# VH-VL binders against Uncharacterized protein C11C11.01, part 19

Target 1, 160 residues: Uncharacterized protein C11C11.01, of Schizosaccharomyces pombe (q10200r209to368)
Amino acid sequence: LTKLDRAKLEWLIQGLNCEKGSIGNLLCFAVEHVNNHVEITDAFLKEFFNDQPTDDTKVYDDDYINERGEKKLSLIYLMNDILFNGISGTSLVWRYRFSFEPHVERLLDDLYLFSKRLGGRIKEDIFCKKVVKVIEVWKTWIAFQEETLERAWRNFSGNT
Key: E = the ipSAE of ESMFold2; O = the ipSAE of OpenDDE; V2 = 0.75 times the mean of E and O plus 0.25 times the DockQ between their complexes.

## First folded at step 10 (VH-VL; framework fv_bepranemab)

Design w2 (from c1 with heavy chain S104A, light chain I97T; at its last look DockQ between E and O 0.24; V2 from the best seeds 0.00; counts 0 for: pae E 3.5 > 2)
Fold by OpenDDE, look of step 10:
Order: sequence, then C-alpha cells, then structure tokens
Structure w2 (fold): chain C 160 residues (1-160), chain A 119 residues (1-119), chain B 112 residues (1-112)
Amino acid sequence: as target 1 above (160 residues)
Amino acid sequence: EVQLQESGPGLVKPSETLSLTCTVSGGSISSYYIAWIRQPPGKGLEWMGYIYYSGDTNYNTAVQSRVTISVDTSKNQFSLKLSSVTAADTAVYYCAKGGYEPDAYMDVWGQGTMVTVSS
Amino acid sequence: DIVMTQTPLSLSVTPGQPASISCRSSQSLLHSDGKTYLEWYLQKPGQSPQLLIYEVSNRFSGVPDRFSGSGSGTDFTLKISRVEAEDVGVYYCMQDTQLPYTFGQGTKLEIK
C-alpha cells in the first residue's frame, strides 16, 4: 500500500464501528486493495488484539470494555462481509480467506475470552449470540476448518 | 417513561395458536429486552422467554418447542406465539421490560391480558 | 432448572410488625461474573408484579427502606421491618442467574 492508502486504512480502522456505513467503507477499501490483502489483514489483526492486558485484579472501565467489544464485533462483521464478497462476488477477494485462516482460531478464542470480560450475563449473552450468528454463516460457507468453527460455536453457545 | 401493553384474543381454542402482542411506548427498544411471563389463575408466575431488539431470543425449555417470540422494530411491538395450546395454557400473560447491566431486571410490566383456552 | 422454594407460602402480619420471607434455590445463584441474580417481586391484588429487590439486596427505585433483601449462595431472605396495609400481596423470588429464569411459588402476605 502507498503511504496515503495506509493512512486511509488506519483511519478507517480507527473509526470502525458496528454501523453499516462504517463497515462498508472499510469493506470497499479492502476489496479495492485486494492485492494487499496480507497487509490489510495484518492491520486488522493489530487492531483486533489491541487490548489492555487482562488483569483479574484490575477493575476495567465499562466504557472501555464496551468500546472494545464493539470494535471486535465490527471487525468480525467486516471479516464476514469480506468473505461473503469472496464467495459471491469478486473471486480475488477470496484471497482474504487465506490471509485470515491462520488466525481464525486465535480470533475466536480471543473473542470468547473477551465475552467473559463484559461483566454482565445479559451483555455477554448478546455478544455471544452475535458471534454465533457469524460462526454459523462461516460454517455454511465452509470458510474455515469445521473443527475450529464447531468448537467456537460450542463455546459461544454455552454447549461445551 | 416506558409503558407496555399486551393485546390479543382473550379466547383461543385447543390445538390452535395463541398470539399476543406487546406494544411498547415511551422509549427506545434498543436499550432493553422484552420478556413474557404468564400466570395461571390462582397460581404463580412462569417465565416463558425474552427477546432482544436484535431478535435474539431465550426460551424456557418447558415451552421452547411451542413458543416463538418476535419483534417488529418498526412498530415497537413484540409478539408471542404459543402453538398447540391446551387448557393448561390458560393464564394472564404479561410482557415485561428487562434492562441490561447494571439494570438487568424487569422493572416495567404490562397490565397483563387474560387468555382462556376453551372449546 | 433451578428450583426456587419459598417459605412460608402465606403469612398474616399485624400492621407495624416485621415480616420475613425465605427463598431457597436448588443450586447456587452466584454467576460466573461474580454477581448473584436474585430478585424479589410483589404482586398486589389485581395488579401486575412489581420489582422490589434486585441482586439480592438492592432496593429498586421508589421501594421503601423498610424492605430489605439479604442472602448468598442458595439462601435468601426478604424482610419487611414494619408491615403496612399497602404491603399486602404475593411476594415472589426469582432467579435469573441461569436459564430458564424461575420463580418461587409465591408468599401471600395478609394483614391481621
């Protein structure tokens, strides 16, 4: 990516939320720059894992947790939309699947652990159900290894 | 102030589907969930399930196979459908508002609507 | 399912006297998030249930301070320090720690 493109990518990622327009903008960028799918995926991962260290002795700010939750969900939604475009639209976009595949297990594990940090059963349930919906879609697409998705599905569904 | 009102037929025949609507006024439905609770005459309360504004649901296993809770966000209405009703489903049906943490309790209830299952 | 057991099922109290209702759960109501989701509801005659206490001991807004909740694990208590005529009705404990949410049988409070 050019310097300008990188700056734009960072800006889009920083402003990313669960709103359709926000995700759509970054999706468009990802599709337009599909040849740089590895670099874009790296930026994705950097933001996804950009959390404060987990410390059981530390009381985290609820606003921070909620914000990170929204960020992680929005990234997962983006990932979903990218993958969708790969199977239903531009064939080259499917390259992102290969970029994400090595990290999907780590992503889903992180999400599950994160769900436990939300500090409320209702919030946790809502969060988990949102993730489950994405996982189910990925299962239907056979987007990733079935075992990984099934394990994640069980975790988030509370059926471990 | 959020208010809830249940509505639907007061009489349903056995084996038919009970359909109720909970109309919400005075607030955004995105900040809470709606639960359905019923109370047979002279008996206690039974939690049936609840639904988030996203449409995600949790049901009581006792009625899960027969119950469907849905939401129409455009109308601020929540619906309860209970299929294959019997006399045992005769009850006052309540919808209740439940909050998210830290207010994860049912703080607002509808007046309830009586449904009698009879031929 | 978690079974909630209330005792007594009915009580008659002289106005101004205290009342106590017990609620026991078949398993611990301590959630993994560290909270205990036990609520008390009052259903006055001819009315819908209304929230009194949440998370064991927190009074809901507008609830008089003569109402108090306590307990932990599987044993919970609702106390009314001085019963008034307006307190007549059926009291329910409810757990929402685990699905499905479950109510106690109810305790009918009457005035002597």
Scores: ipSAE 0.733, ipTM 0.891, lowest interface PAE 0.8, mean pLDDT 93
Fold by ESMFold2, look of step 10:
Structure w2 (fold): chain C 160 residues (1-160), chain A 119 residues (1-119), chain B 112 residues (1-112)
Amino acid sequence: as target 1 above (160 residues)
Amino acid sequence: EVQLQESGPGLVKPSETLSLTCTVSGGSISSYYIAWIRQPPGKGLEWMGYIYYSGDTNYNTAVQSRVTISVDTSKNQFSLKLSSVTAADTAVYYCAKGGYEPDAYMDVWGQGTMVTVSS
Amino acid sequence: DIVMTQTPLSLSVTPGQPASISCRSSQSLLHSDGKTYLEWYLQKPGQSPQLLIYEVSNRFSGVPDRFSGSGSGTDFTLKISRVEAEDVGVYYCMQDTQLPYTFGQGTKLEIK
């Protein structure tokens, strides 16, 4: 990526939320720069695992935790769109699958552990339901390691 | 003290949409959720769903294809819409305030509003 | 869905006598956080339901101490040590351990 492209990537990631327009802008960037899929995936992972406060003006841990939850969901929705939405071509999908696949178990484990920090059972139920919907897409397409997806599905859905 | 008041039409024709409003007074709606519960005449209580203060909803599977719960924070109001009603939807409809986490018990209830589905 | 079954469905009690209402769930109500989310509500004639007991045994504010809740797993009990005329109504158990939240059928308490 050029310096300008890298700055745009950082800007898009910092502004990412669960709104379709926000996800769509970063999706378009990912499609346009598919040759840099490793660098884009690394930036994704950096933000995904960045659970430290990013705003010194926040007054409570709950506000930060809720914001981090929304960001993690938006990143997972983006990943799902790159890989399983009808927008992406076959060669693009394989490149991003190659760069994401080693990290799927770690991503799912982090989401589960994070769900326990939401400060409430109702918040956890809502978050987990959203993650289950994504996992079910991944299971339908026989994506990634089946054992990893099945374990995550049981954890997030409460089925044992 | 938080108070809840249901309002809406008492009579709805079959196949139409039942639309109710829950108005919150005596407090802010920013820290709890609102549930909708119904009770057919002479029968028990049925939890229909809730809207969390984040705007997220969860619905009872039995009605999820027909129910929509929403919030208008500028009016301190919550809404229930139930589409394609039949006589089986005749009931008293309650809105209720949830307590704080981790509990989902309903500590404040509205007075209820009777909705009859009849031609 | 978790089915909640109450017994009896109706009872008549002489004032001053104790009353006991049973609630059984189709599966354990023990949540992974170690708590059990079982409530009891009273609906007096012509009124909205009101909360009596939450988390199995915690009495809600303003509820007389003659009401007590107990149980674990799948079996729960509401006890009234001495029934008074104001206790007339329908008692419901409710679980909020797992979505969708579900009520028992109700137990109508009447004074003889």
Scores: ipSAE 0.299, ipTM 0.718, lowest interface PAE 3.5, mean pLDDT 86
ESMFold2 (binder alone), look of step 10: mean pLDDT 91; pTM 0.942

Design w3 (from s52 with light chain I97T; at its last look DockQ between E and O 0.39; V2 from the best seeds 0.00; counts 0 for: pae E 5.3 > 2)
Fold by OpenDDE, look of step 10:
Structure w3 (fold): chain C 160 residues (1-160), chain A 119 residues (1-119), chain B 112 residues (1-112)
Amino acid sequence: as target 1 above (160 residues)
Amino acid sequence: EVQLQESGPGLVKPSETLSLTCTVSGGSISSYYIAWIRQPPGKGLEWMGWIYYSGDTNYNTAVQSRVTISVDTSKNQFSLKLSSVTAADTAVYYCAKGGYEPDSYMDVWGQGTMVTVSS
Amino acid sequence: DIVMTQTPLSLSVTPGQPASISCRSSQSLLHSDGKTYLEWYLQKPGQSPQLLIYEVSNRFSGVPDRFSGSGSGTDFTLKISRVEAEDVGVYYCMQDTQLPYTFGQGTKLEIK
């Protein structure tokens, strides 16, 4: 990516939330710059894992946790939309699947652990349901390894 | 102050679909969920399910195959659909709101609406 | 499903006297998040249910201090230190620790 494109990507990622427009803007960028799918995926991953160190003895700010939750979900939604575009007629966009493939297990594991940090039954339930819906879609597309998706589905569904 | 009001037909024929609406006023629906609870005449309360503003739902397994809860955020309305009704579905139907933690309890209830299933 | 069992199912109390209602769950209501999601609701005659107690022992806003909740695991109790005429109705315990959420049978409180 050019310096300008990279700056734009960072700006889009920083402003990313669960709103359709926000996700759509970054989706468009990802599609337009599909040849740089590896670099874009790296930026995705950097933000996804940009959390404060986990300390179970430390009380975290609820606002921080909620914001990170929304960020992680929005990224997963973006990932979903990118993958959808890859199977819906834009063959080049499917390159992102290969970029994400090595990291999908780690992403889903992180999400599951993160769900436990929400510290509330309802919040956790809502979060897990949202993730489950995405996983189910990925299962139908056979987007990733079945075993990985099945394990994640069980975790988030509470059917371990 | 948030208020809830149930509305819909008071009479439904067997095998038809019961349709109710819960209208929310006095607050934003984005900060809580809506649950549906019913009470047959002279009997106790039964939790049917709930829905979040995002559209995510949880249903009681006892009615899961027949129940659909939905939300229309543009109208601040929640809907309950119960298909293939029988006399056993005759009840007062309540919608109730619950917040997220720490207010995950159902603190506001509608007045309830009586639905009779009869030929 | 978690079965909630209330005792007694009916209670007649002289005004000013205490009342106690028990609620037993078929399994522990302790959630993995460390909280116990047990609530008490009162349905006065001709009215909708109203929240009294949440998370076992927390009084909801506006609920008189004569109401108190206690318990843990599978055994819970609602106590009214001094019953008043306005306390007449049916009391329900409800668990929302595990889906599906379930109510007790209800306890009808009457005044002698």
Scores: ipSAE 0.549, ipTM 0.828, lowest interface PAE 1.2, mean pLDDT 93
Fold by ESMFold2, look of step 10:
Structure w3 (fold): chain C 160 residues (1-160), chain A 119 residues (1-119), chain B 112 residues (1-112)
Amino acid sequence: as target 1 above (160 residues)
Amino acid sequence: EVQLQESGPGLVKPSETLSLTCTVSGGSISSYYIAWIRQPPGKGLEWMGWIYYSGDTNYNTAVQSRVTISVDTSKNQFSLKLSSVTAADTAVYYCAKGGYEPDSYMDVWGQGTMVTVSS
Amino acid sequence: DIVMTQTPLSLSVTPGQPASISCRSSQSLLHSDGKTYLEWYLQKPGQSPQLLIYEVSNRFSGVPDRFSGSGSGTDFTLKISRVEAEDVGVYYCMQDTQLPYTFGQGTKLEIK
């Protein structure tokens, strides 16, 4: 990516939320720069995992945790749109699938562990239900690692 | 101090839609949910579903095809709609507050409102 | 759905004597977070239900210490060490480990 493109990517990721327009803007960027899928995936992962405490004894307040939850959901919705949308006649799907596939288990494990930090079972239930809907799309049509998706589905849905 | 008040028609005709409102006063409504629970006369309690202040819902499987729970944040109100009612839906209907972090038990209940389904 | 079964369904107790109410679930109420979400509610005559016990054994604010809860897995008990006249009503156990949330049938406590 050029210096200008990288600045635009960072701006889009920083402003990403669960609104359709916000996700759509970054999706368009990802499609336009599909040849840079590795760098875009790396930026995605950097933001996704940017919730480590600066001090292990520090407790993040509820507003921060809720904001991180929305960001993580928005990133997963973006990833789902990139992989499933089919806008470019499938060429976008395989390139980003290559970049994301090694990280799918880590992403799903992090989402599950994060769900336990939301500070209330209703918040956790809402979060998990939203993730289950995405996992069900992936299980049916995206064909990631089947055992990883089945394990995650059971975890998030509470079925064993 | 959070207070809950149910309101709505006490009599509903069979096959019509039962519509109730839960008005919340006092405290912040963020970070908790409102549940609807009903109790037929002389019988036990049935959890019908909940709604989080964000609009997200979950319903009891037994009623999910007929129930809608919603929120109107401008009026500080939650509502319950139950379609295609029969005499079996005659009950006292309660709204209750739960899901206040970190806990999800129902700690504040409305007084309840009696709804009779009869022609 | 998790079925909650209470015994006895009715109980008559002399004031000052102990009472015990059992609640059994059709499957374990242990949540993946390590907690067990079992509550006890009391509905006094003509009133709305009120919370007594949450997470098996924790007394809710303002609940007298004569009330205690215990149990694990599928078997739970509410005990009243010395029944008083204001304890009259119907006691319900409820699980909120797994949706849909479900109540037991109720146990009516009367003073003889």
Scores: ipSAE 0.120, ipTM 0.661, lowest interface PAE 5.3, mean pLDDT 85
ESMFold2 (binder alone), look of step 10: mean pLDDT 90; pTM 0.934

Design w4 (from c4 with heavy chain S31K D56E, light chain I97T; at its last look DockQ between E and O 0.63; V2 from the best seeds 0.58)
Fold by OpenDDE, look of step 10:
Structure w4 (fold): chain C 160 residues (1-160), chain A 119 residues (1-119), chain B 112 residues (1-112)
Amino acid sequence: as target 1 above (160 residues)
Amino acid sequence: EVQLQESGPGLVKPSETLSLTCTVSGGSISKYYIAWIRQPPGKGLEWMGTIYYSGETNYNTAVQSRVTISVDTSKNQFSLKLSSVTAADTAVYYCAKGGYEPDYYMDVWGQGTMVTVSS
Amino acid sequence: DIVMTQTPLSLSVTPGQPASISCRSSQSLLHSDGKTYLEWYLQKPGQSPQLLIYEVSNRFSGVPDRFSGSGSGTDFTLKISRVEAEDVGVYYCMQDTQYPYTFGQGTKLEIK
């Protein structure tokens, strides 16, 4: 990516939320710059894992946890939309599937652990339900290894 | 003050689909979830399912195969559909609202609507 | 499913006397978040259920202090220190620790 494009990507990621417009903007960027799918995926992953590790000795702010939850979900939704475009035959967008594939297990494991950090039964339930819906879609598409998706599905479904 | 009102046909024939609506007034539905609870005549309460404003649902396993709960945010309405009804589905149907943490409990209930399944 | 068992199923109490209702769950209601999601509801005659107690022992807003909840794990109790005429109805315990949410059978409280 050019310096300008990279800056734009960072801006889009920083402002990413669960709103359709927000995700759509980054989706468009991802599609337009599909030739840089590896770099974009790396930026995705960097943001996804850009949270403080769980520390039992530290009290985390609920606002922080909620914000990170929304960020992680929005990224997963983006990932889903990118994958959907790839399946639908959008030119070269299928390349993102291969960029994400090595990391999907780690992503889902992280999400599961993160769900335990949410400060309430209902919040956790809602979060898990949202993730389950995405996983089910991925299962339908056979987007990733069945064993990985099934394990994740069981993990999140057990919390619902 | 948030108020709930159930509405729908009081009589449904066997094998048909029971359809009810819960209308929320006095507040934004985005702050709440809605639960459907029914009570057969002279019997206890049965939780049927819940729906969050974002559309995620949980169903009672006893009715899961027949029940669909949905939300219409534009109308501030929640819907319950129960397919293939039998006499056993005759009950007063309640919708109740709960909040997110810490107000997760069902603090406001509708008046309930009686639904009789009869040929 | 978690089975909720109430005892007794009916109770006749003289006004001013105490009442106690037991609710037992088939498994622990302690959630992984450290809270116990056990609620008590009262359904007065001809009315919709109303919340009395949440999280075992917290009185809902407007609920008189003569109502108290206690318990842990699988055993819970609702107590009314001095029963009044307005307390007549059917009491239900409900767990919402795990789906599906389940109610007890109900305890009918009457005045002698």
Scores: ipSAE 0.600, ipTM 0.847, lowest interface PAE 1.0, mean pLDDT 92
Fold by ESMFold2, look of step 10:
Structure w4 (fold): chain C 160 residues (1-160), chain A 119 residues (1-119), chain B 112 residues (1-112)
Amino acid sequence: as target 1 above (160 residues)
Amino acid sequence: EVQLQESGPGLVKPSETLSLTCTVSGGSISKYYIAWIRQPPGKGLEWMGTIYYSGETNYNTAVQSRVTISVDTSKNQFSLKLSSVTAADTAVYYCAKGGYEPDYYMDVWGQGTMVTVSS
Amino acid sequence: DIVMTQTPLSLSVTPGQPASISCRSSQSLLHSDGKTYLEWYLQKPGQSPQLLIYEVSNRFSGVPDRFSGSGSGTDFTLKISRVEAEDVGVYYCMQDTQYPYTFGQGTKLEIK
């Protein structure tokens, strides 16, 4: 990526939320720069696992945790769109799948552990239901290791 | 100050779909959930399902294949649909409002509406 | 499904005397968040249920202090220190610790 492109990527990731327009903008960037899928995936992972607050007080309140939850969901929705949306071509899908696949188990494990930090029975249930919808897409397409997806599905849905 | 009002037909034929509406009015605006509970004549209470203000649902496994609960947040209206009804579905149907973190208890109940399943 | 069992199913009490209703669950009602989600409701004749006690022992707003709840794990009790005529009806315990939410079968309280 050029310096300008990298700055745009960081700006898009920082501003990413669950709104369609926000996800769509970053999706378009990912499509345009498919040759840089490794670097884009690395930036994705860096933000996904960045639980540090922008100021010290956020690490201790519900607003920070809620904001992190929405960010993690927005990133998972973006990943799902890159890999399984009809916009993505076969070549693009294989490149991003190659970059993301080694990290899927870690992403799902983090998401589950994070769900326990939301500080409310209803907040947790809503978060888990949103993740389950994505996992069901991944299971339907047999996209990743079946054992990993099945365990995650059981965890997030509360089934055994 | 929050008020709930159930509405719908009192008589439904076997095999048809029972459709009820719960309208939430009054009080301060806050996040909440709506539960649907039914009570067959002379019997106890059965929780049928819950819908969060945001639209996510949980259903009693006993009815989950037949029940759909939905919300129209712009109208503060919640719907219960129960398909393929039989005489066993004859009951008073209540909607009840529960809280959002940290207190989840159901503090406001509608008056209930009697639904009879009969030919 | 968590089965909620109430004892007794029927209770006749002289006004001014105490009453006690037991509720037992088929498994612990302790939630992973450390709370126990056990409620008590009263359904007066011809009325909708009304909340009395939430989370085992907390009286809902406007509920007289003669009502108290206690218990833990699987065993819970609702006590009325001095029964009054307005207390007539059917009492239900309910758990909302895990889905599906379930009620006890009810305890009918009558005067005399």
Scores: ipSAE 0.521, ipTM 0.792, lowest interface PAE 1.9, mean pLDDT 87
ESMFold2 (binder alone), look of step 10: mean pLDDT 91; pTM 0.941

Design w5 (from b3a with heavy chain S104A, light chain I97T L99Y; at its last look DockQ between E and O 0.33; V2 from the best seeds 0.00; counts 0 for: pae E 2.5 > 2)
Fold by OpenDDE, look of step 10:
Formats: structure tokens, sequence, C-alpha cells
Structure w5 (fold): chain C 160 residues (1-160), chain A 119 residues (1-119), chain B 112 residues (1-112)
């Protein structure tokens, strides 16, 4: 990516939320720059795992947790939309699947652990249900390793 | 102040589908969930299910096969459908709103609507 | 399903005297998030249920301080320090720690 494109990508990622327009903008960028899918995926992963270390002795700010929850979900939704476009649209977009595949298990494990940090049964339930829906879609597409998706599905479904 | 109002037919025939609507006023539905609770005459309360603003639901296993809860965000309305009703489904039906943590309780209830299942 | 058992099922109290209602769950109501989701509701005659206590011991807004909740694990108690005429109705405990949410049978409180 050019310097300008990198800056734009960073801006889009930083502003990413669960709103359709927000995700759509980054999706468009990802599709337009599909040849840089590895670099874009790296930026994705960097933001996804950009959390404060878990410390059981530390009281986390609820606002921080909620913001990170929304960020992680929005990224997962983006990932889902990218994959969808790879299946239903531009064939080259499916390259992202290969970029994400090595990290899917880690992503889903992180999400599961994160769900435990939400500090409430309702918030956790809502979060888990949202993730489950994505996993189910990925299962139908056979987007990733079945065992990985099944394990994740069981983890999140157990909280629903 | 958030208010809830149940509405629907007070009489339903056996084997038909009971349909109720919970209309929410005075607040945004995005900040809480709606639960449906029923109470047969002279008996206790039974939780039927909950729905979040996202449309995600949880159902009581006792009625899960027959119950559908949905939301219409454009109308601020929640719906309860209970299929294949019998006399045992005769009850006052309540909708109640609950918040997310720390307000994860049902703090506002509708007045309830009586539904009688009879031929 | 978690079974909620209330005792007694009926209670007649002289105004000004204390009242106590017990609620037992068939399993622990401690959730993995560290909270215990046990609520008390009052249904006054001809009215909808209203929230009194949430998370075992927290009084809902507007609830008089004569109401108190306590307990842990599987044993919970609602206490009214001085019963008033307005306290007449049916009291329900409810767990929402686990699906399906379940109510106790209800305890009818009457004034002597």
Amino acid sequence: as target 1 above (160 residues)
Amino acid sequence: EVQLQESGPGLVKPSETLSLTCTVSGGSISSYYIAWIRQPPGKGLEWMGTIYYSGDTNYNTAVQSRVTISVDTSKNQFSLKLSSVTAADTAVYYCAKGGYEPDAYMDVWGQGTMVTVSS
Amino acid sequence: DIVMTQTPLSLSVTPGQPASISCRSSQSLLHSDGKTYLEWYLQKPGQSPQLLIYEVSNRFSGVPDRFSGSGSGTDFTLKISRVEAEDVGVYYCMQDTQYPYTFGQGTKLEIK
C-alpha cells in the first residue's frame, strides 16, 4: 500500500464500529486493495488484538470493555463481509480467506475469552449470540476448518 | 418514562395461534430487552422468553417449540406468537422491559392482557 | 430447569410486625460473572408485578427501606421489617441466572 492508502486504512480501522456504513467503508477499501490482502489483514489483526493485558486484580473500565467489544465485533463483521464478497462477488477477494485462515482459531479464542470480561450475563449473552451467528455462517460456507468452527460454536453457544 | 402496553385478541380458539403485541413508548428500545411473562388465573408467573433489540431471543423450553418472539424496531413493537394453543394457555400475558448490566432486571411491566382460549 | 421454592406460601401479618419469606433454588444462582441473579417481585391485588429487589439484596428505586433481601448460593430471604397495609399482595422470587428464568410459587401476604 502507498503511504496515503495506509493512512486511510488506519483511519478507517480506528473509526470502525458496528454501524453498517462504517464497516462498508472499510469493506470497500479491502476490496479495492485486494492485492494487498496480507497487509490489510495484518492491520486488522493488529487492531483486533490491541487490548490491555488481562489482569484479574485490575478493575477495568466498563466503557473501555464496551468499546473493545464493539471494535472486535465490528472487525468480525467486516471479516464476514469480506468473505461473503469472496464467495458471491469478486473471486480475488477470496484471497482474504487465506490471509485470515491461519489466525481464525486465535481470533475466536480471543473473542471467547473476551466475552468473559463483559461483566454481565446479558451483555455476555448478546455478545456470544452475535458471534455465534457469524460462526454459523462461516460453517455454511465452509470458510475455515470445520473443527475450529465447531469448537468455537460450542464455546459461544454454551453461554447462550 | 418508558411504558409498555400489551394488545391483541382476548379470545383465541384451540389449535390457533395466539398473537400479542407489546408497544413501547417513552424510550429507545435499543437500551433494553423485552420479556414475555404469563400468569394463568389464580396461579403464579411463568417466563416465556426474552428478545433483545437485535432480534436475538431466548425461550422457555416449556413453550419453545410453539413460541416466537420478534421485534419491529420501526414501530417500537415486540410481538409474541404462540401456536397450537390449548386451554392451558389461558392467562394474563405481560411484557416487561429489562436493561443491560447493571440494570439487568425487569423494572417496567405492561398492564397485562387477558387471553382466553375457548371454542 | 432451576426450581424455585418459596416458603411460606401464605402469610398473615399484623401491621407493624415483621415478615420473612424464604426462597430456595435447586442449584446455585451464582453466575460465572460473579453475580447472583435473584430478584423479588411484588404483585399487588389487581396490578402487574413490580420489582422490589435485584441481585439478592439491592433495593430497586422507590422501594422502602423496610424491605431487605439477603442470601447466597441457594438460600434467599426477603424481609419486611414493619409490614404495612400497602405491602399486601403476592411476592415472587425469580432467578435469571440461568435459562429458563423461573419464578417461585408466590407468597401471599395478608394483613390480620
Scores: ipSAE 0.747, ipTM 0.902, lowest interface PAE 0.8, mean pLDDT 93
Fold by ESMFold2, look of step 10:
Structure w5 (fold): chain C 160 residues (1-160), chain A 119 residues (1-119), chain B 112 residues (1-112)
Amino acid sequence: as target 1 above (160 residues)
Amino acid sequence: EVQLQESGPGLVKPSETLSLTCTVSGGSISSYYIAWIRQPPGKGLEWMGTIYYSGDTNYNTAVQSRVTISVDTSKNQFSLKLSSVTAADTAVYYCAKGGYEPDAYMDVWGQGTMVTVSS
Amino acid sequence: DIVMTQTPLSLSVTPGQPASISCRSSQSLLHSDGKTYLEWYLQKPGQSPQLLIYEVSNRFSGVPDRFSGSGSGTDFTLKISRVEAEDVGVYYCMQDTQYPYTFGQGTKLEIK
């Protein structure tokens, strides 16, 4: 990626939320720069696992946890759109799938552990239902390791 | 004090869409949810689904394919839509305020509105 | 879906006498958070349901002391120590441990 493109990527990731328009903007960037799928995937992972405080003078509370949860969901929705949206070309799907595949278990494990920090069973149930919908798409397309997806599905759905 | 009032047409024709509103007055509801419950004449209660103010929903599997629950924050109103109705959907429909974490019991109920599905 | 079964379906009680209503679930209502989400509601004639008991045994605000709830796992009981005329109506148990939330079929309480 050029220096300008990298700055645009970081700006788009920083502004990402669960709104369709926000996800769509980053999807378009990912499609446009498919040759740089490894760097884009790395930027995704950096933000996904960025649970460090940005301001050490703050006492973090429910607002931080909720905002962090929305960001993680928006990133997973973006990943799902890149891989399985009908606008994506076959070449784009295989490139991004190759880049993301080594990280899927780690992503799902992090989401599950994160869900326990939401501060109530109703909030947890809502979050987990959203993740289950994504896992079911991945299972339908036989996208990743079956054992990993089945274990995650049981955890998030409460079918242990 | 939070108060709930259901409203909508009392008669709906088969195959059409049942549409109800629940108007909320007397408090903030941003930290809990609104449930819809129905009761066919002379029968028991059936939970249809819930919605948070944010728009997140959970539905009863029995009606999941036909039900949509939504919120209009500008009017402080919640809506229930049930498509493709039949005579089996004739019931009194209630909206109810859900409790706070961790509980999902319903502590404030509307008065209910009767909806009849008939030709 | 968790099936909630109430017994008896109808109960006639002399004023001042105790009453007991059973609710059985098709599977345990113990949630992974360690709590059991079982409620009791009363629907008086011509009225909307009103909450009596939540989390098995907690009386809701304004509910008289003569109402009590107990039980665990799959077996639950609502007791009224001394039935009064105002207690007539249909009693429902409900679980909110697992979606979809489900009600028992109801127990009609009448005064002899």
Scores: ipSAE 0.433, ipTM 0.762, lowest interface PAE 2.5, mean pLDDT 86
ESMFold2 (binder alone), look of step 10: mean pLDDT 91; pTM 0.939

